# Designs tried in a protein design chat: VH-VL binders against Myosin phosphatase Rho-interacting protein (MPRIP). Part 4

Target 1, 108 residues: Myosin phosphatase Rho-interacting protein (MPRIP), of Homo sapiens (Human) (q6wcq1r43to150)
Amino acid sequence: KPIYGGWLLLAPDGTDFDNPVHRSRKWQRRFFILYEHGLLRYALDEMPTTLPQGTINMNQCTDVVDGEGRTGQKFSLCILTPEKEHFIRAETKEIVSGWLEMLMVYPR

## First folded at step 10 (VH-VL; from f1 with light chain S31K)

Design m2
Fold by ESMFold2, look of step 11:
Structure m2 (fold): chain C 108 residues (1-108), chain A 120 residues (1-120), chain B 107 residues (1-107)
Amino acid sequence: as target 1 above (108 residues)
Amino acid sequence: EVQLVESGGGLVQPGRSLRLSCAASGFTFSSYAMHWVRQAPGKGLEWVSTISGSGYETYYADSVKGRFTISRDNAKKSLYLQMNSLRAEDTALYYCAKDYPYDEGYFDSWGQGTTVTVSS
Amino acid sequence: EIVLTQSPATLSLSPGERATLSCRASQSVWKYLAWYQQKPGQAPRLLIYDASNRATGIPARFSGSGSGTDFTLTISSLEPEDFAVYYCQQYDYWPLTFGQGTRLEIK
């Protein structure tokens, strides 16, 4: 059922990039799994049975855009959904590019 | 059993360098962010530096930026701190600490520490 | 930089008593706060993470509470081995920071 996976850094809940002090918040390392039906799950480790810390329904995703302008972080993406923005980043360009390729199929 | 063993401390004059090492065992070293934390004599704890499991991300306290370099060798299960341009205020017991569960920013295991004394 | 202020600086109690230690952050750190115990000549020991979760092997008499800016460590009935220095530490922001410590001493 999983079709893609990997470690990414996730901006913590409640991060407001318009607030300058939030720019120094520690991003959370999470293992992301994209499932064939568009569910994007993230958890503390790579085991699929680990209880997820959260889930993003990519079927409701309206856009996936470069995140550097908002976050100040290279290799970052913003996943837009109706209820909120999710910010992820990778340690390398190769990793973030692979994720962008997999996620760009969903925006309306 | 998780073990962290620091070494490389000593007595040095201001302006000189030391390299600290931490030998790790009992866990998958490359999966964990690792940290250096110091404690000056009779004082509290001060975070010094962090390196991610992959080694691609490093962070430093402002008091040591530009002078200290954190690094790791995942094949040797070793963490390092290169300390240049040492000052009297760097005098402390230096601990190696392991993150939990991987890169959250708190420390579930600590070494015994290695003492650095910077004095004329 | 997030400043963590611990109170009281020193707490003098006897075995069997309840200890309450406070940690206040200069701005919200949400739940991202840990507590450590340190005895003389020893490395710190993790007690609590994410404000309220006990670390592996930590006795049930230790509990943590709070979120945002105000946090409490409670030791419900002090044992002789609990007399030590206690530190809080936040990990919501870089740089990681510790409180100045509370010394829990035997009366």
Scores: ipSAE 0.762, ipTM 0.923, lowest interface PAE 0.8, mean pLDDT 94
Fold by OpenDDE, fold request of step 17:
Structure m2 (fold): chain C 108 residues (1-108), chain A 120 residues (1-120), chain B 107 residues (1-107)
Amino acid sequence: as target 1 above (108 residues)
Amino acid sequence: EVQLVESGGGLVQPGRSLRLSCAASGFTFSSYAMHWVRQAPGKGLEWVSTISGSGYETYYADSVKGRFTISRDNAKKSLYLQMNSLRAEDTALYYCAKDYPYDEGYFDSWGQGTTVTVSS
Amino acid sequence: EIVLTQSPATLSLSPGERATLSCRASQSVWKYLAWYQQKPGQAPRLLIYDASNRATGIPARFSGSGSGTDFTLTISSLEPEDFAVYYCQQYDYWPLTFGQGTRLEIK
């Protein structure tokens, strides 16, 4: 079952924040849902019928860290998985704080 | 049916201010990013500004940064563009445009535009 | 900013002919490229998004292709109503940018 959800901005696939040019890439607004079994999915909107565009297995997450230093974007987080780094950000400090609280428990 | 109706255009002198409005209907306004795109007479299209559905995110072309302010009133289903310190090069037809599908940065619906002329 | 360069500036063709319009980006914009059609005195109309997806109501004769830096809009068989100005637009980077346009005129 879903335990947390909301709108976030996702850095597009292939974004390399070590490349300054990519820092101007448009982040994609997606609706994220965290499930109790550790799956974080995102879709184009909050409709249950909308197919997810991607998922992050939080059970494989090795760390969740502040992303501002890496991305230059406020209210951003970096979700580290063995596969790749995922960069998300919120529209407000309060929103990102909530997400950080929910995500930082993984994999701990 | 999606409708976007711009207003507020007019003739002003350089340095003056003008406020454009866009009345939206036919869709859930607050769910969509909205945009201003302008077109100078006989010229191409130029993106001016974007505001997210929530209004928290705003983006501006370098040519208007510090002078223009985009805002929205979701209750009134209205988009605004406050234009200060207007310049001759701001002369254009200003389109209100709806994002597709929500906040991707391209536009599936456009108003007919409102004309802004900046001239001494 | 991403500079989109369209070519040719003007394309003169006859109804029934195939039109090929090019849009080149100064750097990769992946698939985040849209095409618009604008007729005189009208607002632009979305034709293609995500490089190759036709917008709702767009005839099948319109097709988009390409990725990265090189994009093409193709009109397989021109209809009289297709003669207009066409713009490409990228939405991978801020600021959003348009190409300078290609005018498709009747020969």
Scores: ipSAE 0.919, ipTM 0.967, lowest interface PAE 0.4, mean pLDDT 97
Fold by ESMFold2, fold request of step 17:
Structure m2 (fold): chain C 108 residues (1-108), chain A 120 residues (1-120), chain B 107 residues (1-107)
Amino acid sequence: as target 1 above (108 residues)
Amino acid sequence: EVQLVESGGGLVQPGRSLRLSCAASGFTFSSYAMHWVRQAPGKGLEWVSTISGSGYETYYADSVKGRFTISRDNAKKSLYLQMNSLRAEDTALYYCAKDYPYDEGYFDSWGQGTTVTVSS
Amino acid sequence: EIVLTQSPATLSLSPGERATLSCRASQSVWKYLAWYQQKPGQAPRLLIYDASNRATGIPARFSGSGSGTDFTLTISSLEPEDFAVYYCQQYDYWPLTFGQGTRLEIK
């Protein structure tokens, strides 16, 4: 059951923010849907039936932290999982604040 | 049917300004990033500028930063390029281009272009 | 800025032949590479996106391959309408950049 959704920008796989050339990589606009059982999925459009580009298991999330120090981008978050770091950002502070509130319930 | 119709080109002197328009139809305009791409006579393609569907994000080629401003009016389904301090090197056919599927950075639909000639 | 180098600059072939066009990026652009066709007096037409996916309505004779820095557009059997200029374009990095084009001409 979806409990939250919206457009965000996702850093592409393999982006290393300590590499200066990677800081000009184009972030990928994806529609994120958070399901109440902890699945966060993202896809090319807002339809839940669209094949997802990827998923993040928020039940395995170890932390959600501010991303600006790592990414150099305002309104960014880092979602930490044992498998990898996911970097997202929003176009406005209001959008990122809403997402932070929804995502912060998962880390242990 | 997706249609993109550019207008506002013309012959202008260096240092002058020109405003290009692109009228869009046949798709949900506000969902798509939009782009300007130009082609100098007999030359290849050069990306000029991109604006996100919401209008919050804009990007420019280095050659036009500080002189050109991309904008959009989602209610009018129109894309604009304000070109200030025009130079001879800006002479080109200017295309309006639509992103696919929304904001990936490649272009599935193009207008026929509007010609800008900058000459003293 | 990512420089895309296309080769050859001009490719002269006959209808029915196989065309192979190359695009090399100055650094990895992963799969984020598109191909366009442009005929004289016309706007470009998207052929391939994400290195290998055909755009809607593009004939099966067009195929793309490659990743990272080396990309290829292949036309398996040339039709008369395929003689045009072909551009590659990367969208992994800002600024978006095009190659300088390969002109595919009839021999």
Scores: ipSAE 0.761, ipTM 0.923, lowest interface PAE 0.8, mean pLDDT 94
Fold by ESMFold2, last read:
Structure m2 (fold): chain C 108 residues (1-108), chain A 120 residues (1-120), chain B 107 residues (1-107)
Amino acid sequence: as target 1 above (108 residues)
Amino acid sequence: EVQLVESGGGLVQPGRSLRLSCAASGFTFSSYAMHWVRQAPGKGLEWVSTISGSGYETYYADSVKGRFTISRDNAKKSLYLQMNSLRAEDTALYYCAKDYPYDEGYFDSWGQGTTVTVSS
Amino acid sequence: EIVLTQSPATLSLSPGERATLSCRASQSVWKYLAWYQQKPGQAPRLLIYDASNRATGIPARFSGSGSGTDFTLTISSLEPEDFAVYYCQQYDYWPLTFGQGTRLEIK
């Protein structure tokens, strides 16, 4: 069951923020859906028939932290999992704050 | 049917200003990033500027940064480019272009362009 | 910024022949490359996006391939309407950039 959704910007796969040229990579606008069982899915649009670009298992999430220091981008978050760091950002503080509230229930 | 109609081009002297407009129809304008792309006579394509669907994010080519301002009015389904401090190298055909599927950075629909000529 | 270098600058071929157009990026742009066709006096037309996906309404004779830094547009059997200028464009990095174009002309 979906419990939250909205448009966010996702740092592309393979982005290394320690490489300064990667800071100019175009972030990808994706529609994110958080499901009650902890799946965070993202796709090119909000339609159910659209093949997801990927997922994040929030049940494996160890922390959700402010991303600005790492990414150089305002309104960004880092979702930490054992396998990977995921970086998202929003166009406004209000949007990122809403997502932080929803995602912070998962870290151990 | 997607339609993009540019206007506002003309002949101006260096240092002057122009404002380009693009009237959009046939799609939900506010959902799409929009772009300006220009082509100097006999030359290739050059990206000029991008604005997100919401208008909150804007991007500019270094050659125009500080002189040009992209904006949109989603209620009027219109895209704008305010061009200040025009230079001879700004002479080009200016296209309005629509992103696909919303904000990926490539352009599935283009207008026919409006010509800007900057000369003394 | 990402420089896209297209080759050859001009390609002279006859209808029915196969055209192969190259685009090389100065650093990896992953799959984030599009191809456009532009005929004289017309706006560009999107042919290919994400390196290999044909845009809506584009004939099957157009195909794209490649990833990273090396990309190819292939036209399997040239039709008279295919003689035009072709541009590649990357959208992995700001600023968005185009190649300088390849002019495909009738021999």
Scores: ipSAE 0.754, ipTM 0.922, lowest interface PAE 0.8, mean pLDDT 93

## First folded at step 11 (VH-VL; from k2 with light chain S31K)

Design p1
Fold by ESMFold2, fold request of step 17:
Structure p1 (fold): chain C 108 residues (1-108), chain A 120 residues (1-120), chain B 107 residues (1-107)
Amino acid sequence: as target 1 above (108 residues)
Amino acid sequence: QVQLVESGGGVVQPGRSLRLDCKASGFTFSSYAMHWVRQAPGKGLEWVATISGSGYETYYADSVKGRFTISRDNSKNTLFLQMNSLRAEDTAVYYCAKDYPYDEGYFDSWGQGTLVTVSS
Amino acid sequence: EIVLTQSPATLSLSPGERATLSCRASQSVWKYLAWYQQKPGQAPRLLIYDASNRATGIPARFSGSGSGTDFTLTISSLEPEDFAVYYCQQYDYWPLTFGQGTKVEIK
């Protein structure tokens, strides 16, 4: 049921990248698990039994786009859903590229 | 048992360099962000620097940026602070601190500290 | 930089009394606030994280509350070992910052 996983940095809830002071908010390190049915969950550690901090329904995702222009952060992505924009970033280009490949199958 | 032991403090003249070490034990060192926090004599706490568990991300207080370098050797369970171009204002006890659960930004374990005195 | 202002600077109380310590942030830090205790010659000790959660091994007389910009540490009944300096610390923004401390001293 899990098909992909790894550590990523997640922008905290309420972050507005048009507000310059929010660009210095500390991103939250979370372990993300992508499940076959399009549930993307994140938690404080890698164990699947850990209570998740949140989820993203990739079946409602309208696009996954490069995030650097909005966030000012390298290796970042914006996951667009009807109710919210989610911003994630990786430590390396290799990690973010792997995630983009996995997530791009859901839009449209 | 989490243990953090700082070393390398001492008396140095302004403009000189010092390296601080922090030896860690009792936890999986590479999984945790690590921090340096200092306290000038009779003063409050000041965050100095942070390094992620992997070592890929580092952050510095403006007062030390460009002069101090935080680093780690995960094979030796050791955190480092290279302090260059030292100033009298850098005089403080330097604490090594461990993040929890991995990289949240608060400190659940602290070392005993090592004193750095920058004096002519 | 987020400035944390603690009040009062000094709180003079007797054992058994309730201590109420305030920490005010210059802008919202949501729940991302911790409290530490420091005794002379010792490293700080984590008391509270995420505004209201007690760290492991911290007695129930310590409680935290608040969110956004206004936070409170309460010690419901002071014990002799509780006379120390208390610091708040935010971790919502870089740089990480501490308040200037509140000294709780015996009257």
Scores: ipSAE 0.768, ipTM 0.926, lowest interface PAE 0.7, mean pLDDT 94
Fold by ESMFold2, fold request of step 17:
Structure p1 (fold): chain C 108 residues (1-108), chain A 120 residues (1-120), chain B 107 residues (1-107)
Amino acid sequence: as target 1 above (108 residues)
Amino acid sequence: QVQLVESGGGVVQPGRSLRLDCKASGFTFSSYAMHWVRQAPGKGLEWVATISGSGYETYYADSVKGRFTISRDNSKNTLFLQMNSLRAEDTAVYYCAKDYPYDEGYFDSWGQGTLVTVSS
Amino acid sequence: EIVLTQSPATLSLSPGERATLSCRASQSVWKYLAWYQQKPGQAPRLLIYDASNRATGIPARFSGSGSGTDFTLTISSLEPEDFAVYYCQQYDYWPLTFGQGTKVEIK
């Protein structure tokens, strides 16, 4: 059951913010859907039938933290999982604040 | 069907300003990032600027930063390029281009362009 | 910024021949590479995106391949309408950049 959704910018796979050249990589606009039991899915458009570009298992999330220090981008978050770090950002403070509220419930 | 129509080109002296317009139809304009790409006579393509569908994100080539401003009016389906402090090197055909599916960075539709000539 | 180097600068071929156009990036752009065709006096036309996907309405004789730094556009059997300039463009990094073009002309 979807419980939250919206457009966000996602740092591309393989982005290493310790590498200065990667800080100019183009972030990817994706539609994110958070499902009730912790699956966070993103795709090229808002239609639920669109094949997802990827997923994040929020049940394995260890933390959701402010991303600005790492990314240099306002309104960004880092979603930490054992497998990798995922970086997202929003166009406005209100959008990122709504996502943070929804995502912060998962870290133990 | 997607249509993009540029206007506002002309001959101007160095240091002057022009504004280019691009009128869009055949798609939901506010959903798509839009781009300006230019081509000097007899030369290759150069990306100039990009604006997100919402208008909140803008990006510029180094050659135009501080002089050009990309903007949009989603209620009028119109993209703009304000070009200030024009230089001879800005002489080019300026194309309006549409992103697909929304903000990927490649251009699936192009206008036919408007010529800007900067000369004394 | 990412420099895209296209080769050859000019490719002189006859209709029916196979054309192979190269684009090399100064650093990896993963799959985020597009190809465009431009005929004299016309706007560019998208052929290929994401290195290998044909855009809508593009004939099957056009194909793209490669990833990372080395990319190829292949036209399997040239038609008269295929004699044009071809540009590659990367969209992995800001600024967006184009190669300088390969002109495919009638021998």
Scores: ipSAE 0.764, ipTM 0.926, lowest interface PAE 0.8, mean pLDDT 94
Fold by OpenDDE, look of step 15:
Structure p1 (fold): chain C 108 residues (1-108), chain A 120 residues (1-120), chain B 107 residues (1-107)
Amino acid sequence: as target 1 above (108 residues)
Amino acid sequence: QVQLVESGGGVVQPGRSLRLDCKASGFTFSSYAMHWVRQAPGKGLEWVATISGSGYETYYADSVKGRFTISRDNSKNTLFLQMNSLRAEDTAVYYCAKDYPYDEGYFDSWGQGTLVTVSS
Amino acid sequence: EIVLTQSPATLSLSPGERATLSCRASQSVWKYLAWYQQKPGQAPRLLIYDASNRATGIPARFSGSGSGTDFTLTISSLEPEDFAVYYCQQYDYWPLTFGQGTKVEIK
């Protein structure tokens, strides 16, 4: 079952923040849902009928860190998984703080 | 039906200020990013500014940064563009545009535009 | 910023002919490209989004293709109402940018 959810912005796939040009890429506003079994899914909106566009397995997460240093974006987080780094951000400090609290329990 | 109605355009002298309004109806206004796009007479389209649905994030073209402010009042379904320090090159029809589907950066609905003329 | 270059500047054709419009990006914008139609005295109308998806209500004769840096808008058989200016627009990068437009005019 869902345990947490809300709107966040996601860096597009392939974004390389070591490339200054990519720092200008638009982040994509997506609806994120964290499930009790550790999957973090995101979709275009919050509608139950909307198919998820992606899933992050938080059970495999090795770290959740502040993303501002990497991305240049405030209220951003970097979710590190063996597969790849995932960059998300919120519109406000309060929102990202809530997400950090929910996600920081997963890193091994 | 989605409807966007711009107002506030007119003739002003350089250095003056003007505020444009865009009244939205026919959709849940606060759920969508809103945009201003302008078109100088006989020229192409130029993106001016974007504001997120919540209003927390704003983006501006370099040509208007520091001079223009985009804002919104979701309780009134109204989008604003405060234009300060106007220049001749700001002369254009200013369109209010609705994002699709929510905050992707392209525009499925447009107003009919309001003309801003900056001239001495 | 991403510069979108449209070609040709003007396309002179007759009704019933096929129109092919090009939009080239200065760097890859993936699939994040839209096409608009604008008729004199009117606001633009969205035709295509995500490079190849037709917007609601857009006739099947309009199609978009391409990815990365090269995009094409095709009108399979021009109708009289299709003579207008067409703009491409990318939304992968800030700032959002438009091409300079292609005018499709009647021969």
Scores: ipSAE 0.907, ipTM 0.964, lowest interface PAE 0.5, mean pLDDT 97
Fold by ESMFold2, fold request of step 17:
Structure p1 (fold): chain C 108 residues (1-108), chain A 120 residues (1-120), chain B 107 residues (1-107)
Amino acid sequence: as target 1 above (108 residues)
Amino acid sequence: QVQLVESGGGVVQPGRSLRLDCKASGFTFSSYAMHWVRQAPGKGLEWVATISGSGYETYYADSVKGRFTISRDNSKNTLFLQMNSLRAEDTAVYYCAKDYPYDEGYFDSWGQGTLVTVSS
Amino acid sequence: EIVLTQSPATLSLSPGERATLSCRASQSVWKYLAWYQQKPGQAPRLLIYDASNRATGIPARFSGSGSGTDFTLTISSLEPEDFAVYYCQQYDYWPLTFGQGTKVEIK
């Protein structure tokens, strides 16, 4: 049922990039798994039995956009949902491009 | 089982360079962020630098930026600290430290340290 | 950067007494606070992570509490091996920072 996976960096809950002090918050390395029906899960390691730190329902996603303007970080994306913005980034352009391709099928 | 062994400390004159090594064993080295933490004689702990498991992400304390370079060779299970333009205030015991579970920013295992003395 | 202020600087107690050590952050670090023990000539030892979780092998007499800006390490009944220096450390923000330490010494 998993269709994509990998390590990404996630901005912690409560990070507001309009608050300049938050720009130095430590991003959290999490293993992300995208499931075939749109659940995006992240956890402390790649084991499926590890209790997830959180999930993003990609079926509720309204857009996936470049995150650099908001975050100041290269290779970052903003996943927009009605309730929350989620910010992720990758270590390389290749990794973030692969994730963008997988995630951009969900927004209308 | 986890072992971290620092080496390369010694006495050096101000303005000179020194390289510290940390040899790691007992865990999958490439999966873990690694850190250098120092302690001046009789003083508290000071974080120096961090490198991600892949080596692509590095972070430095302001006191060492531009002078120190953290690096790793995952094929040799070795962490490095290249220290250039050394100053008297860099005198400290330098500890190698392992992150847990991978890249959270706290240190579950420490080496025994190597002393760097910067003196004329 | 986040400044961590530990108090008291020195805590003089006898074996069997309860020790209470404070760490205050200059701004919220949520739960991202660890505690370490260090004896002279030795490397630090992780006691507590995420404010309240004991590291593996740490005796139950050590406990951590707090969140945000105010954190406490408690040693419920001091043993002879507990006389040491204790440091708090935050990992919510770069740079990573430590408190200045609290020395727990025998009275």
Scores: ipSAE 0.771, ipTM 0.925, lowest interface PAE 0.7, mean pLDDT 94
Fold by OpenDDE, fold request of step 17:
Parts: structure tokens; C-alpha cells; sequence
Structure p1 (fold): chain C 108 residues (1-108), chain A 120 residues (1-120), chain B 107 residues (1-107)
């Protein structure tokens, strides 16, 4: 059922990157898992006993774009959903490239 | 049980360099962000630097940017703080601190601290 | 940076009394606030995280409340071992910042 996973940084809820002050907010390191059915879930760690903290329904995403222009953070992506924008980033270019490849198919 | 043991503190003259070490045990070191927090004699706590578990990300207080370097060797469960161009105001007890639960920016475990004294 | 202002600077109380410590942030830090206790000659000890969660092993007499810019640490009934300095710390923004501390001393 899980098809892809790994550690990413997530912008905290309520972050408004149009507000320069929020650009200094700490991103939260979370373990992300993408499932075959299109749900992208994240938790504090990769342990099966750890309850997920959130879920992004990739089936509803309208776009996945580079996030650097919006966030000022390298290796970041913006996942656009009708509900909200989700900002994630990786620690390396290689990691974010892998995620982009896995996520970019959903808006199509 | 979690243990953090700092070493490397001492007395140095302004402009000199000093490296602090922090040996960690009792937890999966590489899974946690690590931090340095200092406390000048009779003063409050001041965050100094943070390094992610992987070591890819580092953060510094403005007061030490360009002078201090935080690093880690996960194979040796050791955290480092390279302090260059030391100033009198850097005089403090330096604590090694473990993040909780992994990389949130607050600290559930602390070392005993090591004293750094910068004086002419 | 986020400035945390603690008040009062010093609390003089007797064992058994209730202690109320305040921490005010210059900007909202949501729930990302921790409290620490530091006794003389010791490293700080985590008391509260996420504004209101007690850390492991922390007695029930310690409680944290608040969100946004105003936070409170309450010690319902002071024990002799509770006389120490208490610090708040925010972790919503870089740089991480501490309050200047509140000293709880015995009257």
C-alpha cells in the first residue's frame, strides 16, 4: 500500500509566506508516506505505532510546483489543494527530486 | 538512559579558538537534532546553535554567526562546537542539549555543561 | 527575533503556596513554547512543552497554559525542591529564544 516515503520538512499550519515574519518559522521534520490510493500522510516518525499528524489527499491536488519562490527555501515544493497550500521541503536536491517525481503525476 | 557529556572548556584569550565536544549515549544519536545552549555566569539561557540529525541543516544565533560552527559525527555519537574569534561575551557554561522528540527545537536532555572563559 | 518577557522577575513564596509565572511573546508563537526549571549548579530540566504538555516524570503540580503570545506556568503547591529559576522558550521561529527567567525563592 505505501509506495514512497521519507523524511521531509513541513511548514507549520498557519504559515503565510506572504508575511515576511513567517519566513523565519521553523519547519517541522516529519516522516511522509505516499500510499497507492493517493493519500500522503505524515507523522513524527516512521514507527507503525505512531499516529499520523496529517494527511494530504493527492487525488485532490491541482498542482505541485517549486516552492522556493514562495518560501525562500531551497528544495521546497508547494502542493496545491482546494483546501489549502501545503509546503514541504527536503534536505537535499536529490530527495526533493524524488518526491517531485512521485507527486507531480497527481495533478494530471 | 540518555547521557550527554561535554568537554573542551577552559580559559582562553580573546581572538583565540576552542572546540567543544559532546559525547552522546543512550539513544539513536543520528535521529535527533542537537543543540548548544550557553549561560553566562549569573545570567539566563541563550541558544547558540542547532544541527539537524543528518547534519545537513545548521542554525546559529546572530551573536555567533561567522565565528562558531556546529557539526556532528554520527558514527561517533559526538556533537562539536568550533568556536573561533572568541570574545569576552562568549564566556559561559556551554550545554549540549538533545532535541525532543526529534527535531522540534526544545530540549529534553542536557549535559552537565562545560565552562568557557574568555579573558585577557 | 521573538522576545520572551517573563514576569515577575522574582517570586518570593512559601512551601505550599501557589506560584504563577508569566511568559509573554513579542509575536504569536502558537503553542510552540516550553518551560524549564533550573536549580543552582544544575542544567535546566524540561517541564512543559507545546505550552501545556508535561514532560515525562514531571509532577502533576506543574501545569502550563496559554497560546499565541501569553503563557503561564503554574505550580499548584510549591514543594521545597521547586525553588529555582524558571525559563520559557519558544521554538516556532528561528532563532530559538528564551525568556530572561523568573526566580522562585523561598520567603
Amino acid sequence: as target 1 above (108 residues)
Amino acid sequence: QVQLVESGGGVVQPGRSLRLDCKASGFTFSSYAMHWVRQAPGKGLEWVATISGSGYETYYADSVKGRFTISRDNSKNTLFLQMNSLRAEDTAVYYCAKDYPYDEGYFDSWGQGTLVTVSS
Amino acid sequence: EIVLTQSPATLSLSPGERATLSCRASQSVWKYLAWYQQKPGQAPRLLIYDASNRATGIPARFSGSGSGTDFTLTISSLEPEDFAVYYCQQYDYWPLTFGQGTKVEIK
Scores: ipSAE 0.915, ipTM 0.966, lowest interface PAE 0.4, mean pLDDT 97

